# VHH binders against p49116: the designs that were tried, part 100

Target 1, 238 residues: p49116
Amino acid sequence: EGPLLSDTHVTFKLTMPSPMPEYLNVHYICESASRLLFLSMHWARSIPAFQALGQDCNTSLVRACWNELFTLGLAQCAQVMSLSTILAAIVNHLQNSIQEDKLSGDRIKQVMEHIWKLQEFCNSMAKLDIDGYEYAYLKAIVLFSPDHPGLTSTSQIEKFQEKAQMELQDYVQKTYSEDTYRLARILVRLPALRLMSSNITEELFFTGLIGNVSIDSIIPYILKMETAEYNGQITGAS

## First folded at step 7 (VHH)

Design ka20 (framework vhh_7qbe_3)
Fold by ESMFold2-Fast, scan of step 7:
Structure ka20 (fold): chain B 238 residues (1-238), chain A 119 residues (1-119)
Amino acid sequence: as target 1 above (238 residues)
Amino acid sequence: QLQLVESGGGLVQAGGSLRLSCTASGSDFAMGWFRQGPGKEREFVASISRSGGYTYYADSVKGRFTISRDNAKNTLYLQMNSLKSEDTAVYYCAADRWGRYLSPSYDYWGKGTRVTVSS
């Protein structure tokens, strides 16, 4: 009955692979992205409201929203990830692919547009100086989205989303009482997440996955992992 | 584990200026200045967000003090102008782990730097 999120759900600490290589490669980028994805899914799974929806609903929700959660995670962890350096390396690789005629011009254009949208999103979040509590509630609003096609239990999901929205409002009004329009500035950033292609995100950050597995195919397995196994993935221990 | 070290305190005449600095072991924090005068409780002075895009000031210092930061140097500043005898205090640098520039409770504190304003 209590609050949707506790103080433990505000903590979101990404541990990067170490050491960072002299030259960024697809394996380092993929390992970094995988750690963020695993951290994001472990975060979601730790929420009692999420657990209460049941395994099938949990899988459907995360499959629908993983790209939005991942993008919010990229914005939140941009500094610890050196995200600007990773994106610069990706852009450099794409420019080399143009020179070698390995990719179509239309495909390169789509990928560059995605990178620009991602950079604009992360820059807007940085300018707003979104705090840890605000990120936790934004992730909860995205997670408990009742409007994705194919979802069941939509009434309960909607109630949890409304609870997340109300708790974010109460938090911002109490904490930032002198900034009356802060909540509105934050919430208008969320629609941009739905404009970003999950397929392009997967190509940019997860190309190094073994066996050409899709994120969609691994989500059920990550959600079923035990806590020790999650911690192993997050810290790089096998 | 964040370490904060204040500097720049000293004796200054009323109407004068002084700049305080706080060197931090990291920059990914919302930060603030607090002070404690003789026989008084600790009071809020000013705060600044992670990027420096948002600042907030106590009414008693608004228009006289300016908070700023240089994230490349991991340094927070408080420019104090038109100093008054009531500004006499030990000034503390503080940081919030969650990035709240209007923090209800700061997590990390320096040991303080003394400012004395003579008349």
Scores: ipSAE 0.640, ipTM 0.851, lowest interface PAE 1.5, mean pLDDT 89
Fold by OpenDDE, second read of step 8:
Structure ka20 (fold): chain B 238 residues (1-238), chain A 119 residues (1-119)
Amino acid sequence: as target 1 above (238 residues)
Amino acid sequence: QLQLVESGGGLVQAGGSLRLSCTASGSDFAMGWFRQGPGKEREFVASISRSGGYTYYADSVKGRFTISRDNAKNTLYLQMNSLKSEDTAVYYCAADRWGRYLSPSYDYWGKGTRVTVSS
């Protein structure tokens, strides 16, 4: 069996909507997020091991981990996205909702904490200067997580995760041989992803586009979407 | 494709200092300095990660040279102190598209700037 990931899986280029508005409105934020989500899912789809799990299993897998993949994508694309500006805009929009008494105090706290956690995670990843290969392997490790409830073929998923971990280890040892603890520093960031609420992420980034439709419900559609169709949709929306 | 342009080279006396600059058309790259002396092969000098949080130096320049960057200006710097005749070389700026400051092979290269240290 060949490697889990190839150089083709390292490329992760997000194209932002153009032109960037003077004021980051809800539509721009949601469109940006949607593009990242599509990119993340299509990245997963491009992995042969992912396809080998079958449509039902790989769909379930993405449903379980899409928030973590999305968050890693935010971190990886933070500069291109101007993530800090987007998050600030989200906070500003949230303030408007607060003024209208649409949210409870507890909910406001939860949402603000979530935004803080997102920012902190992305900052920590930037500080570590995670490279493209490392991001690819981290995403693979997160994708092939066997510890989600309701998954089938858990043994195979575990095998793929182990393979991703081993390849990351080999890569770090080869590339950063002088930094003995780099692998540990990178891996120790993964638990932070499990602290992120998928519901809150969905509310912050996707409510303006999908309305009452859940990310969970559109995942099968996204996974079946052709790249050409995706590109056409992006160009048509701009 | 990333464009790299070096500047700051010149003639300097042994023991003197010089600061090189490299302007890049982007800032989302790990970057490094290399040099090629007369009759010698190109050799690694220093590298820096995207954020500037990690740096690495060749043993021959450690303690004398400092690599830094200003991402707002898309500029890479090499402060060279206590220069020696052995430091005479054409200095090249390089960038890695994957963000590896310890890259096995850099993707983009400048045309170089000449540094001459007189004894």
Scores: ipSAE 0.824, ipTM 0.920, lowest interface PAE 0.6, mean pLDDT 92

Design ka21 (framework vhh_7qbe_3)
Fold by ESMFold2-Fast, scan of step 7:
Structure ka21 (fold): chain B 238 residues (1-238), chain A 119 residues (1-119)
Amino acid sequence: as target 1 above (238 residues)
Amino acid sequence: QLQLVESGGGLVQAGGSLRLSCTASGSDHAMGWFRQGPGKEREFVASISRSGGYTYYADSVKGRFTISRDNAKNTLYLQMNSLKSEDTAVYYCAADRWGRYLSPSYDYWGKGTRVTVSS
């Protein structure tokens, strides 16, 4: 059969809330992050191979890897989001919280370590100048991960991951023929995604969620959204 | 819609230097310079990655031309040194929407700026 991803799946355009406020606030950060998360889930649901696995498997895969997809999206959209400015604002808030003794030292340490890991990951990807095709295939590799607990259809998921890996290899070898070790440099970045806590990501970027509703609990609803309703969410329309 | 506008072209003597600029409506793209001489097909000159960390040059310009960018100003540059009569061409700025600095095809193009090298 044809390629795992089409050119349509390489296009990943984040539309930011406008205008950006002079002083960053929780609302702007949460809305920006939500748009990226919704775009990432819509990207996944548009892949024919993903659809072929069935609704239950689709939900399980996204629940397992949403933080990895989101982090790759942050790296890819770092310039559009002004991510460095967002992270600097969060760090400044944490430094002020230390001065005022409002948060525990252990909590501040955990959050600062997470921000550092995220900055390191995004900087590594920026230095490698990862292109849109490479990002699409890296997302496909993490999406079709057969090794998460509770998954069914693991053989088919593994086949799709292998297809993603093979197509990424073919692409990199043809496009970047002069850079023999580029693929290796890219792939060694992926394990770091699993070292980042989804709970801390949720706290940093999704504090505006209603009540105790987690990202994990809303994933099935987002994956089932009508196209018009989904487009309303990612453009900020109600 | 990405817009690209070239400037800096003109008449220069062989052995001279000239710097071309290309202003883009955004800087999140890998970019390149192409040229088309009289009665010739458009040819690749140089490319630069999104961050500026990778550059690639056509053999005909290696050691003479330098591509660079200022992402804060959304501006791409081509510094041309030791110019030859065969460098006479209309120079075009181009951008790759996928960020490929070794792009097989570019998606966005400027209208060009003319460079004439007299001997």
Scores: ipSAE 0.421, ipTM 0.764, lowest interface PAE 2.6, mean pLDDT 87

Design ka22 (framework vhh_7qbe_3)
Fold by ESMFold2-Fast, scan of step 7:
Structure ka22 (fold): chain B 238 residues (1-238), chain A 119 residues (1-119)
Amino acid sequence: as target 1 above (238 residues)
Amino acid sequence: QLQLVESGGGLVQAGGSLRLSCTASGSDYGMGWFRQGPGKEREFVASISRSGGYTYYADSVKGRFTISRDNAKNTLYLQMNSLKSEDTAVYYCAADRWGRYLSPSYDYWGKGTRVTVSS
């Protein structure tokens, strides 16, 4: 059947809005995160196997895994986003909010724990020096997860996930033959993605741009966008 | 399209040192150095991953050459010590678009910089 992913599906290039402003603000952070989210959904849409599952299944899969895809995208694009600088600015804002009694200590603790988990994940991926092919296949493994509630065509989804796993194994064994346990080191990172709260991700990265509309509610509309509309969101051109 | 420009080549006496540089229009690439001596095939010299966390060297240069990169400057370096007449070659910078430090095929190449080692 040919490979699950082609070179065009391995390509993942984030276009950032303008140079970073003099002072990081919520608008810049949210616009940057939105571009990454739209790029991630456009990436999923471009996969022939994904398209073959049909629109209803596609919507259900992306709704179930968008936070995992987004977090993998944050790790992959950490350098181009200056993610460490963004996270430091968020931490500074949260610490100032404690001093000014604007947020509860319990909420701040939850958000800080999420940021620490995100930093640990991104640092572990950077330390392993995950390449573009490995990221593409990790995203495919996450996307084609047959174990989310409410999914149809679970046997086909499972076949695509197994194909992604087999192709990743073949790639790593061929490319990094001298590193016997590299694949195991990479795969054990994936369960951490499911422990991260999508609600906290939404609060950190999408405040002010989504308004009162949840990411879950906009996913069907994003997946139905014409290619030109998608490109506009990814590059900021409309 | 990624552009790679090598510099730092020249004439040096055996036992001497040279540092080669390669400036790139981007840093999200696995990168490497190759060389081609007179009447020889192009051969691998050294490679480095996107972050610089992984490096690999040809046996002929291990312990003498050091590959490094400065991603803030989009610059790749090759520090060459204890140079031998056999190191005489045109040195090429190469980039792998997928960030692999062990690339089976590099996608982008510079035009090369010439190194001559006098015996």
Scores: ipSAE 0.318, ipTM 0.698, lowest interface PAE 3.3, mean pLDDT 87

Design ka23 (framework vhh_7qbe_3)
Fold by ESMFold2-Fast, scan of step 7:
Structure ka23 (fold): chain B 238 residues (1-238), chain A 119 residues (1-119)
Amino acid sequence: as target 1 above (238 residues)
Amino acid sequence: QLQLVESGGGLVQAGGSLRLSCTASGSDYSMGWFRQGPGKEREFVASISRSGGYTYYADSVKGRFTISRDNAKNTLYLQMNSLKSEDTAVYYCAADRWGRYLSPSYDYWGKGTRVTVSS
C-alpha cells in the first residue's frame, strides 16, 4: 500500500567503460549500451510491484518494453555516455556504407530516420530539463504498459501504471507548483518511444554482443542474475 | 564531492549593482542562490535548471536580480541590480543532485560570499 517507487529507485548511475578510446569502435559502443541495458533491467527488478507480478510476467513485460526503457536511459544518461559523439560515429559509418554500396539506400534511410527520431527525443527531454524523479516515474509508466501484445495480468499492470501516473502527478504538482503545464509537456513525449524500432536499436548499439544473440534471448538470463553476476556485467569485470 | 566556491561579494551603495559567481567542479546540476542576513533564517533567492532553460525567483528579487549560467565554464552567476539595504547577507550557491530547478532540498553548498549594502 506504500508508494510504487522508493527514493532508492530515483538513483540511476551508469558506469562507463574506461578509458574512452581515442576513436570510437563497435566494442566500446556495445559495452556502453550493454551496461545501460543491464542497469535498466536491474532497476526494474528492484521494484516490489514488478517482483509481485511473477517471473513469467516480468520476462514478457521487459521483452515488450526494453527498447522504450533503453531509449529513456539514453536520454537520461546522454551526457555521461557522450551520446552525441556515439551517434556521430554511427552516422559516419553509415555514410561510408552508402559510398561502398554495402547497404541498400532504403535501409540507410530507415536507420537515419531512427537516429533523427532518437536525437529529437533526447533533445526534447534535455530542453524540458527532466529531473531524476521524473525519469524514474516515466520509466515506471513505460515498464507497466498493459497494452503490449501477448501480456497476461494486464489489469494488475494497468493498476501499477496508473499508480505511477498518479505519483508522478503528485510529485510534479508539489515540486513544480508554479508550472501548471509541466506534466502535460512531459507526458506528450512518451508516445514517440513507440515509434522507435527495437530491431534498429539492436543493430545500432548491440551488434558486437555475443555474435548474433538477440536481446529477447538474453532478457530472461539478465532477470535471473544474482547481484554479484550483475555487478560483474556493469563493471565489465571478467 | 561536488565543490562550490562563491566569489564577487563586497560593499556596495544602495541602488548599486554587483555580480556574484559560483564555480562548480561539475555542471550536470540544477543550481540556486540562497542568502542569510544578520539575525535571519536562510532564504531562497533564485534557481536555474541544468540547461539554463528554466529560472525561478523569490518575489523580493524579481525584476532586480538575474540568475544565469555558463556550463562550459562550470560557473553560475547572480547579477544583482537596484540593491537595497535589506539585500545585505551572506550569499550561498547550492546544487541539486536530481536536477530539480525547483528543489525542496539542495545537496551541495558553498561556504558563501558576503554582500553589504550601505545607504
Scores: ipSAE 0.594, ipTM 0.838, lowest interface PAE 1.7, mean pLDDT 88

Design ka24 (framework vhh_7qbe_3)
Fold by ESMFold2-Fast, scan of step 7:
Structure ka24 (fold): chain B 238 residues (1-238), chain A 119 residues (1-119)
Amino acid sequence: as target 1 above (238 residues)
Amino acid sequence: QLQLVESGGGLVQAGGSLRLSCTASGSDYTMGWFRQGPGKEREFVASISRSGGYTYYADSVKGRFTISRDNAKNTLYLQMNSLKSEDTAVYYCAADRWGRYLSPSYDYWGKGTRVTVSS
C-alpha cells in the first residue's frame, strides 16, 4: 500500500472569474465560491482511497463534510480569492440590511458571528503559514471523518483518516523538525470547522448562482459529472 | 507566473554592509535567498515565510544577515552586515509555491545580483 495522497493531490489551483468587478456583487461571489466548491469535490474524487469506498459512501461523506472542505479551501485560496475583500463586501451588505430593516437583528448577529469565526480561522491558518502539503492532509482528515451520522464503512473510513494523520505527522516532522509543537498547533484548529453552520455558508456564498437550492441536493450530481463537464464548471469554460 | 527581480548588488569592502532587494509580482509565497560563489554549488542563505513569522538562516550567515519582507510592496530584503570575502557570490531570490519556509527546492527564481567582497 502506497501513500494516501500523491504530489498531484497537493496541487489545488483555483481559477477566478475574470475580470474582477470594480464593486463586488452577489453573482461574482457565488461564481467564485461555486468554482472552489467544485474544485474541492474534484480534489476528493481524485483520491484512490475515496474512490474505493464506492459512490454511495462518497456521496454521504461529502454531504457530511463539504462545509469543512470549503472552509479549508477558503483559507488555502484566501489570497487568490481576495477573501478579505469578499468578506468586507458581505459585511457592508449586511450592515445596509440592518439600516433598512430588511433582516432581523438576531439573524444578522448569527451571520456576523459566522463571518468572525471564518476570519479567525483563516487568520490562524495564515499566521501558522500552513503549506500546500499540510492543507492536503487536513482536507483528507476532514474528508475521511468516520463519526458523521448515517455513514457506512466507518471502519475503513477511520483507517484512511488515521493514515492521513500519520502521513501529516511524518511530513511535518521531516519538513519542520525544529518546530516540535507545529503539528499540535495545526490539529487544534480543526474542531472550529465543525462549529461553523453549513446553512450560513450557503446563504453567504451560494445564494446568487444556485438560488435557494441546497448544496446537499446538488452534491450527487457534481460527484457524477464527466471530466469535461466538471472542468467547465471549475474554470468557467463552456 | 511569478516574476522575481533582484537588485542592490555591488562591490563592498570586508566588514562592510549591503542591502539586497527582490521585487516580486506576488507576495503569497515563502521566499528565500540563495547564493553561488565562484566555482561552487548554489547554497541556501535565508528564508522567510509568507506571514514573516518564521525565518531561517544558514549557519554561515546567522547573526550577520537579516531577511525581511514588505508584502504591501511585494518586496523581499536581505540586510548583509560584517561581510567576509567568502560571501562573494551571485545572490538569487527564490519562492516556494507550497509555502514551506524549510524547503529542499524552490519553484521560482530570479536571475541574480552579484556581490563582490574585497579583502
Scores: ipSAE 0.362, ipTM 0.715, lowest interface PAE 2.8, mean pLDDT 87

Design ka25 (framework vhh_7qbe_3)
Fold by ESMFold2-Fast, scan of step 7:
Structure ka25 (fold): chain B 238 residues (1-238), chain A 119 residues (1-119)
Amino acid sequence: as target 1 above (238 residues)
Amino acid sequence: QLQLVESGGGLVQAGGSLRLSCTASGSDYVMGWFRQGPGKEREFVASISRSGGYTYYADSVKGRFTISRDNAKNTLYLQMNSLKSEDTAVYYCAADRWGRYLSPSYDYWGKGTRVTVSS
């Protein structure tokens, strides 16, 4: 049947909270990150192949890969977010936290290492000038990863990942025909996403969540809302 | 694996004092006290930095409770003065291994110690 992704899945438009405050604070950073996370999950749940896997598989899959999707989203939306400014504010706050004895030196080194890895990843994607189609297919490749522990329907997930890989190859070969090794340069960037700690990402970007709510706990709610609407159930205003 | 064990709870009359202790298997953590009263959600009480140099309190306990620690003994304390019936709760010791840069995210919890304030 048709392609894995349609033109609607290539569109990825982040709407930032308005306006950016003069001094960045936890609420602005958390709200910006939450919007990107919501957009990323909305993107995933809109894919027919993803919907076909069923609610339980969808939840397990997104819980396993949300950090990879979020990081790809940070790279894709780096300019819209002024990500470099956000990261600079976080670094400044971490340096102040040493003076207040809130974090050990070892913890700060670990967090700073994560920030450096994130910056390096975003810079590598910018250097390669990754386009919207390439980002969509890279997200699909990480979303349909059959190798996360505890997943069901792994054979179907693997088939969707292979379809994403094939469609990315076809796109790159057609669009960048003069650059024989472009696909290889893009794909070798992906393993770095799995080396980044989801716990550290959560601390850096989601520390403003009320009630000490974890990302794992909110994923089912976000996915269930879209699944209910897709099933043709009437969603009313409250 | 960090283990936290609370002690010192009991029955005390309004206006009285009580001291809670929490023994830990390690000390390089931001630590805090939380409580859950009957029919209420768990609420923050107080926290203390790794060195003990900085402390933070909920508005409801400021001026009455004092948090402190002895890192040589891996022990956290909560000195409770001027107790009110509203302070009746199970008190939990918690530790934040990672230390969020703007707010702690507590990863380890004790089983709690019960404090009953009669009037």
Scores: ipSAE 0.000, ipTM 0.206, lowest interface PAE 10.6, mean pLDDT 83

Design ka26 (framework vhh_7qbe_3)
Fold by ESMFold2-Fast, scan of step 7:
Structure ka26 (fold): chain B 238 residues (1-238), chain A 119 residues (1-119)
Amino acid sequence: as target 1 above (238 residues)
Amino acid sequence: QLQLVESGGGLVQAGGSLRLSCTASESDYAMGWFRQGPGKEREFVASISRSGGYTYYADSVKGRFTISRDNAKNTLYLQMNSLKSEDTAVYYCAADRWGRYLSPSYDYWGKGTRVTVSS
């Protein structure tokens, strides 16, 4: 078979809600995060290898790795999102909450540690100046993770992950031939994604969701969206 | 949609220095400088990554030219020292949409600024 990813899969363009409010609020943050999540899911479903796994397997795969894909998306789109401004607003809110509510202190500490880990991850990716091709392959490596509990077709998933790793290696060696350690520096960033809690990501970015809906529960719905419905979601023009 | 505008070109004597600037309408691109001398093909000069952490130079300019950027000002710079008559060219700034400072093909280009080095 041909390459795992085509040039089409390198394109990853987030359209932010407009206008940006004078003061950041839960609705704007949730809408921005939702657009990134929908873009990430649409990116995954556009990969022929992903579709070849079948609906049950590919849905389980995304439910297991959405937080890692979302976090890579945050790093990739940090500038477009003004992510540092969003995180600063969240930190300010949490610092005020610490002073007012002693019973939530331990939870606030966990959330603050998550924000610091996220900032460190995004800063490390920015310092490495990860390019669009590298992000596409890193997302593919994360997506085709065979080691999540309950997955079927794990040998096929592993084959796709190895193909992603091989294509990333070929790309980096050709493009950055003078930087012999670049691939190693990039790959050692990936384990940090597994240390970030999906529950805390939901609390930080998706608090505005109606009815306390979990991201895990809506993923099957997002993956089944027609292209027109999906485009409406990412532009807000439904 | 990205707009790139070069400035700072002019006439300078051999052995002299000149600093070129390129103002971008947006930041967050890997960028480079190219030049085209009279009767020559466009050639690569120098490039810089999105953050400025990585730079790369053509052998002909290594040790003489320095590329840098100020992302707060959306401005790219090329400091040219020890100029030679061979450096006479129109200098173009360019940006790569994928963030590759070692780009095989740049997507956005300015109109250029002319540098003439007299000997």
Scores: ipSAE 0.622, ipTM 0.844, lowest interface PAE 1.6, mean pLDDT 88

Design ka27 (framework vhh_7qbe_3)
Fold by ESMFold2-Fast, scan of step 7:
Structure ka27 (fold): chain B 238 residues (1-238), chain A 119 residues (1-119)
Amino acid sequence: as target 1 above (238 residues)
Amino acid sequence: QLQLVESGGGLVQAGGSLRLSCTASGSDYAMGWFRQGPGKEREFVASITRSGGYTYYADSVKGRFTISRDNAKNTLYLQMNSLKSEDTAVYYCAADRWGRYLSPSYDYWGKGTRVTVSS
C-alpha cells in the first residue's frame, strides 16, 4: 500500500502554442485550453488507483469532473497561460456582442458571472500560494468524488478520496506547520468548483474546437489514446 | 508540401450511400473531413488520428458516417450512409502536420468534391 500519488504526479507542465499571436484569437485560446485539458486527462489516467477502477468507471469520473480539473489547471497554470489576458479578450468580445445585439442580456450576465467566479477562484488560489503538491492532491480529491450520480464502485472511490485527503493533510501539517488553518482555507475553496458550468467553460475556452464537438464526447477517446498519439496532441510535436 | 486530392462525390438519392476518398502525398498526418453547404460556413464532419486508432465525429453524422484510412496507400475514406438533403455540400479533406486531430486549424486542404443529395 504506497502513497496515492508519486512525485511524477506532482509535475504538471503546460507547453503553450508557439508563436503567440500579436492579438489573441479564438484559435490560440482554444489550442491553449485543449493542451491544458489533455494534460489534465493524461495526469488522471497515469494514477495507479485511477487505473484500478477500470475503464467504465474512469470514463464516468472524468466526464463528471473534467470542468473541476480544468479549472484547477487554469489556476495552477495561470501565469504560463497569461490567463488574465485571455479573460480580458473574452470580456472585450462579449462587450462587442452587446453593442451588436448578437447575445441576450441574460446570456451575457450568465457568462460574465462565470468569468467573475473563475477570476475569484484563481485569485484565492494565488493568494494562498498553492504549491504543486497541494494542487496534485486537490485534483485527486476532485477526481475521486464518490457522490456523482450513476457511479459504480462508490465505496472504492470514497476510499481513494479519503486517502487523498489524509495525504494532503499530512503534507500541509508537515510543510506549513506554523499555519494551523491552511488546510481549512484550501479545502473550503473546492465547493466553488461545482458552481462552475461546464457548458459555459466550453463556450469560453473551446469555441474554436472543430465542428463544435462537446468535451463529454471526446473524453473516452482521450483516455484510450496511445502515449505517442497523446504526446502529439499536447505538444503539437511529430 | 502535402498534396490532398478528394474524389467520389456525385449525385445520390436521399437514404443512399456514397464513399469519398482522399489521396495524400504522405501519411504522417492526422486527417479530417469538413464540408461547406450553400450559404453556410465550413463545418467539421469527422477526424482520425495518424495511426487510425481513434476517430471523432460531428453529432449530425454519428451512426451514419464512418471515417477510415489506409496508410499503406496514403488514402483517407469517408463512408456516408443514410444520406439526407442536409448532407449536400462540398466535402474537403484536411491534414494537420503535428498529428493533432482535435486542432482548431488544419494546415493542408484539398480543393473539395461535391456531394448533392436529392429528395
Scores: ipSAE 0.000, ipTM 0.332, lowest interface PAE 13.5, mean pLDDT 84

Design ka28 (framework vhh_7qbe_3)
Fold by ESMFold2-Fast, scan of step 7:
Structure ka28 (fold): chain B 238 residues (1-238), chain A 119 residues (1-119)
Amino acid sequence: as target 1 above (238 residues)
Amino acid sequence: QLQLVESGGGLVQAGGSLRLSCTASGSDYAMGWFRQGPGKEREFVASIGRSGGYTYYADSVKGRFTISRDNAKNTLYLQMNSLKSEDTAVYYCAADRWGRYLSPSYDYWGKGTRVTVSS
């Protein structure tokens, strides 16, 4: 077997909805987030090791880690998305909701804490100047997590995670040979992804497109899409 | 397609200072400065990551040159202090599409700006 990821898996190009509205609205935010989610799912599905696990295992794995993949995608695509502008619009909406007495103070606090954690994560990744190869391997490490409940083939998943970790180490040591501690700085960022609530991510980014339907419940349908249909969804053409 | 345009080159006295700029059509790239002196091959000078979190310098310029960027202006800078005759070269800016502040192969290059250091 060759490497876990090929050069094609480093390419991660998000195409934003156009035209950009004068005022950011729920529809634009949700369409942008959906494109990133579909791009992330397409990326995962294109990995031969991922396909080798079988469809039931693939579905369970992505249902468990989609929030981590999505958050890494937000960090990687923060500039293309103008993520800071999107988050500012969400904060403004939340402040208005407090003033109009539409949401509980406890819920607003939870959502604001989540936004702060997300901003801290994205800022930490930016300060480390994480490159495209590093993002690809970090996504692979979180994708091949053997420790989620309900997973089958956990020993094979663990071996793929270890392969991802090994290949990331080899890459960083070769590319950034002068910075002996770079890998350690990168890896200590990953535990923060597990502290972020998938329910709050859904509320922030996917309200208005899926209503009360959870992201993990639609993942099986996304993963079963044919390549042409999948590509059409990513580009918004069909 | 990313376009890179260098400016700020000119004639400067040894011991003097000069600031080079490189304007890019986008800023989601790791970037670097290279130079080519008379009768020499192109050599690495300095690099900076996509967000400016990391910088790296060739030993010959360490302590004298400072690389920086302003992503709001899509502009890369090279502040050159304590210039020597050996710094005479055409200076090129370059960009890496993968965001590697240490790139084995840069994807995009400017046409260069000439720096002449007189004794």
Scores: ipSAE 0.622, ipTM 0.842, lowest interface PAE 1.3, mean pLDDT 87

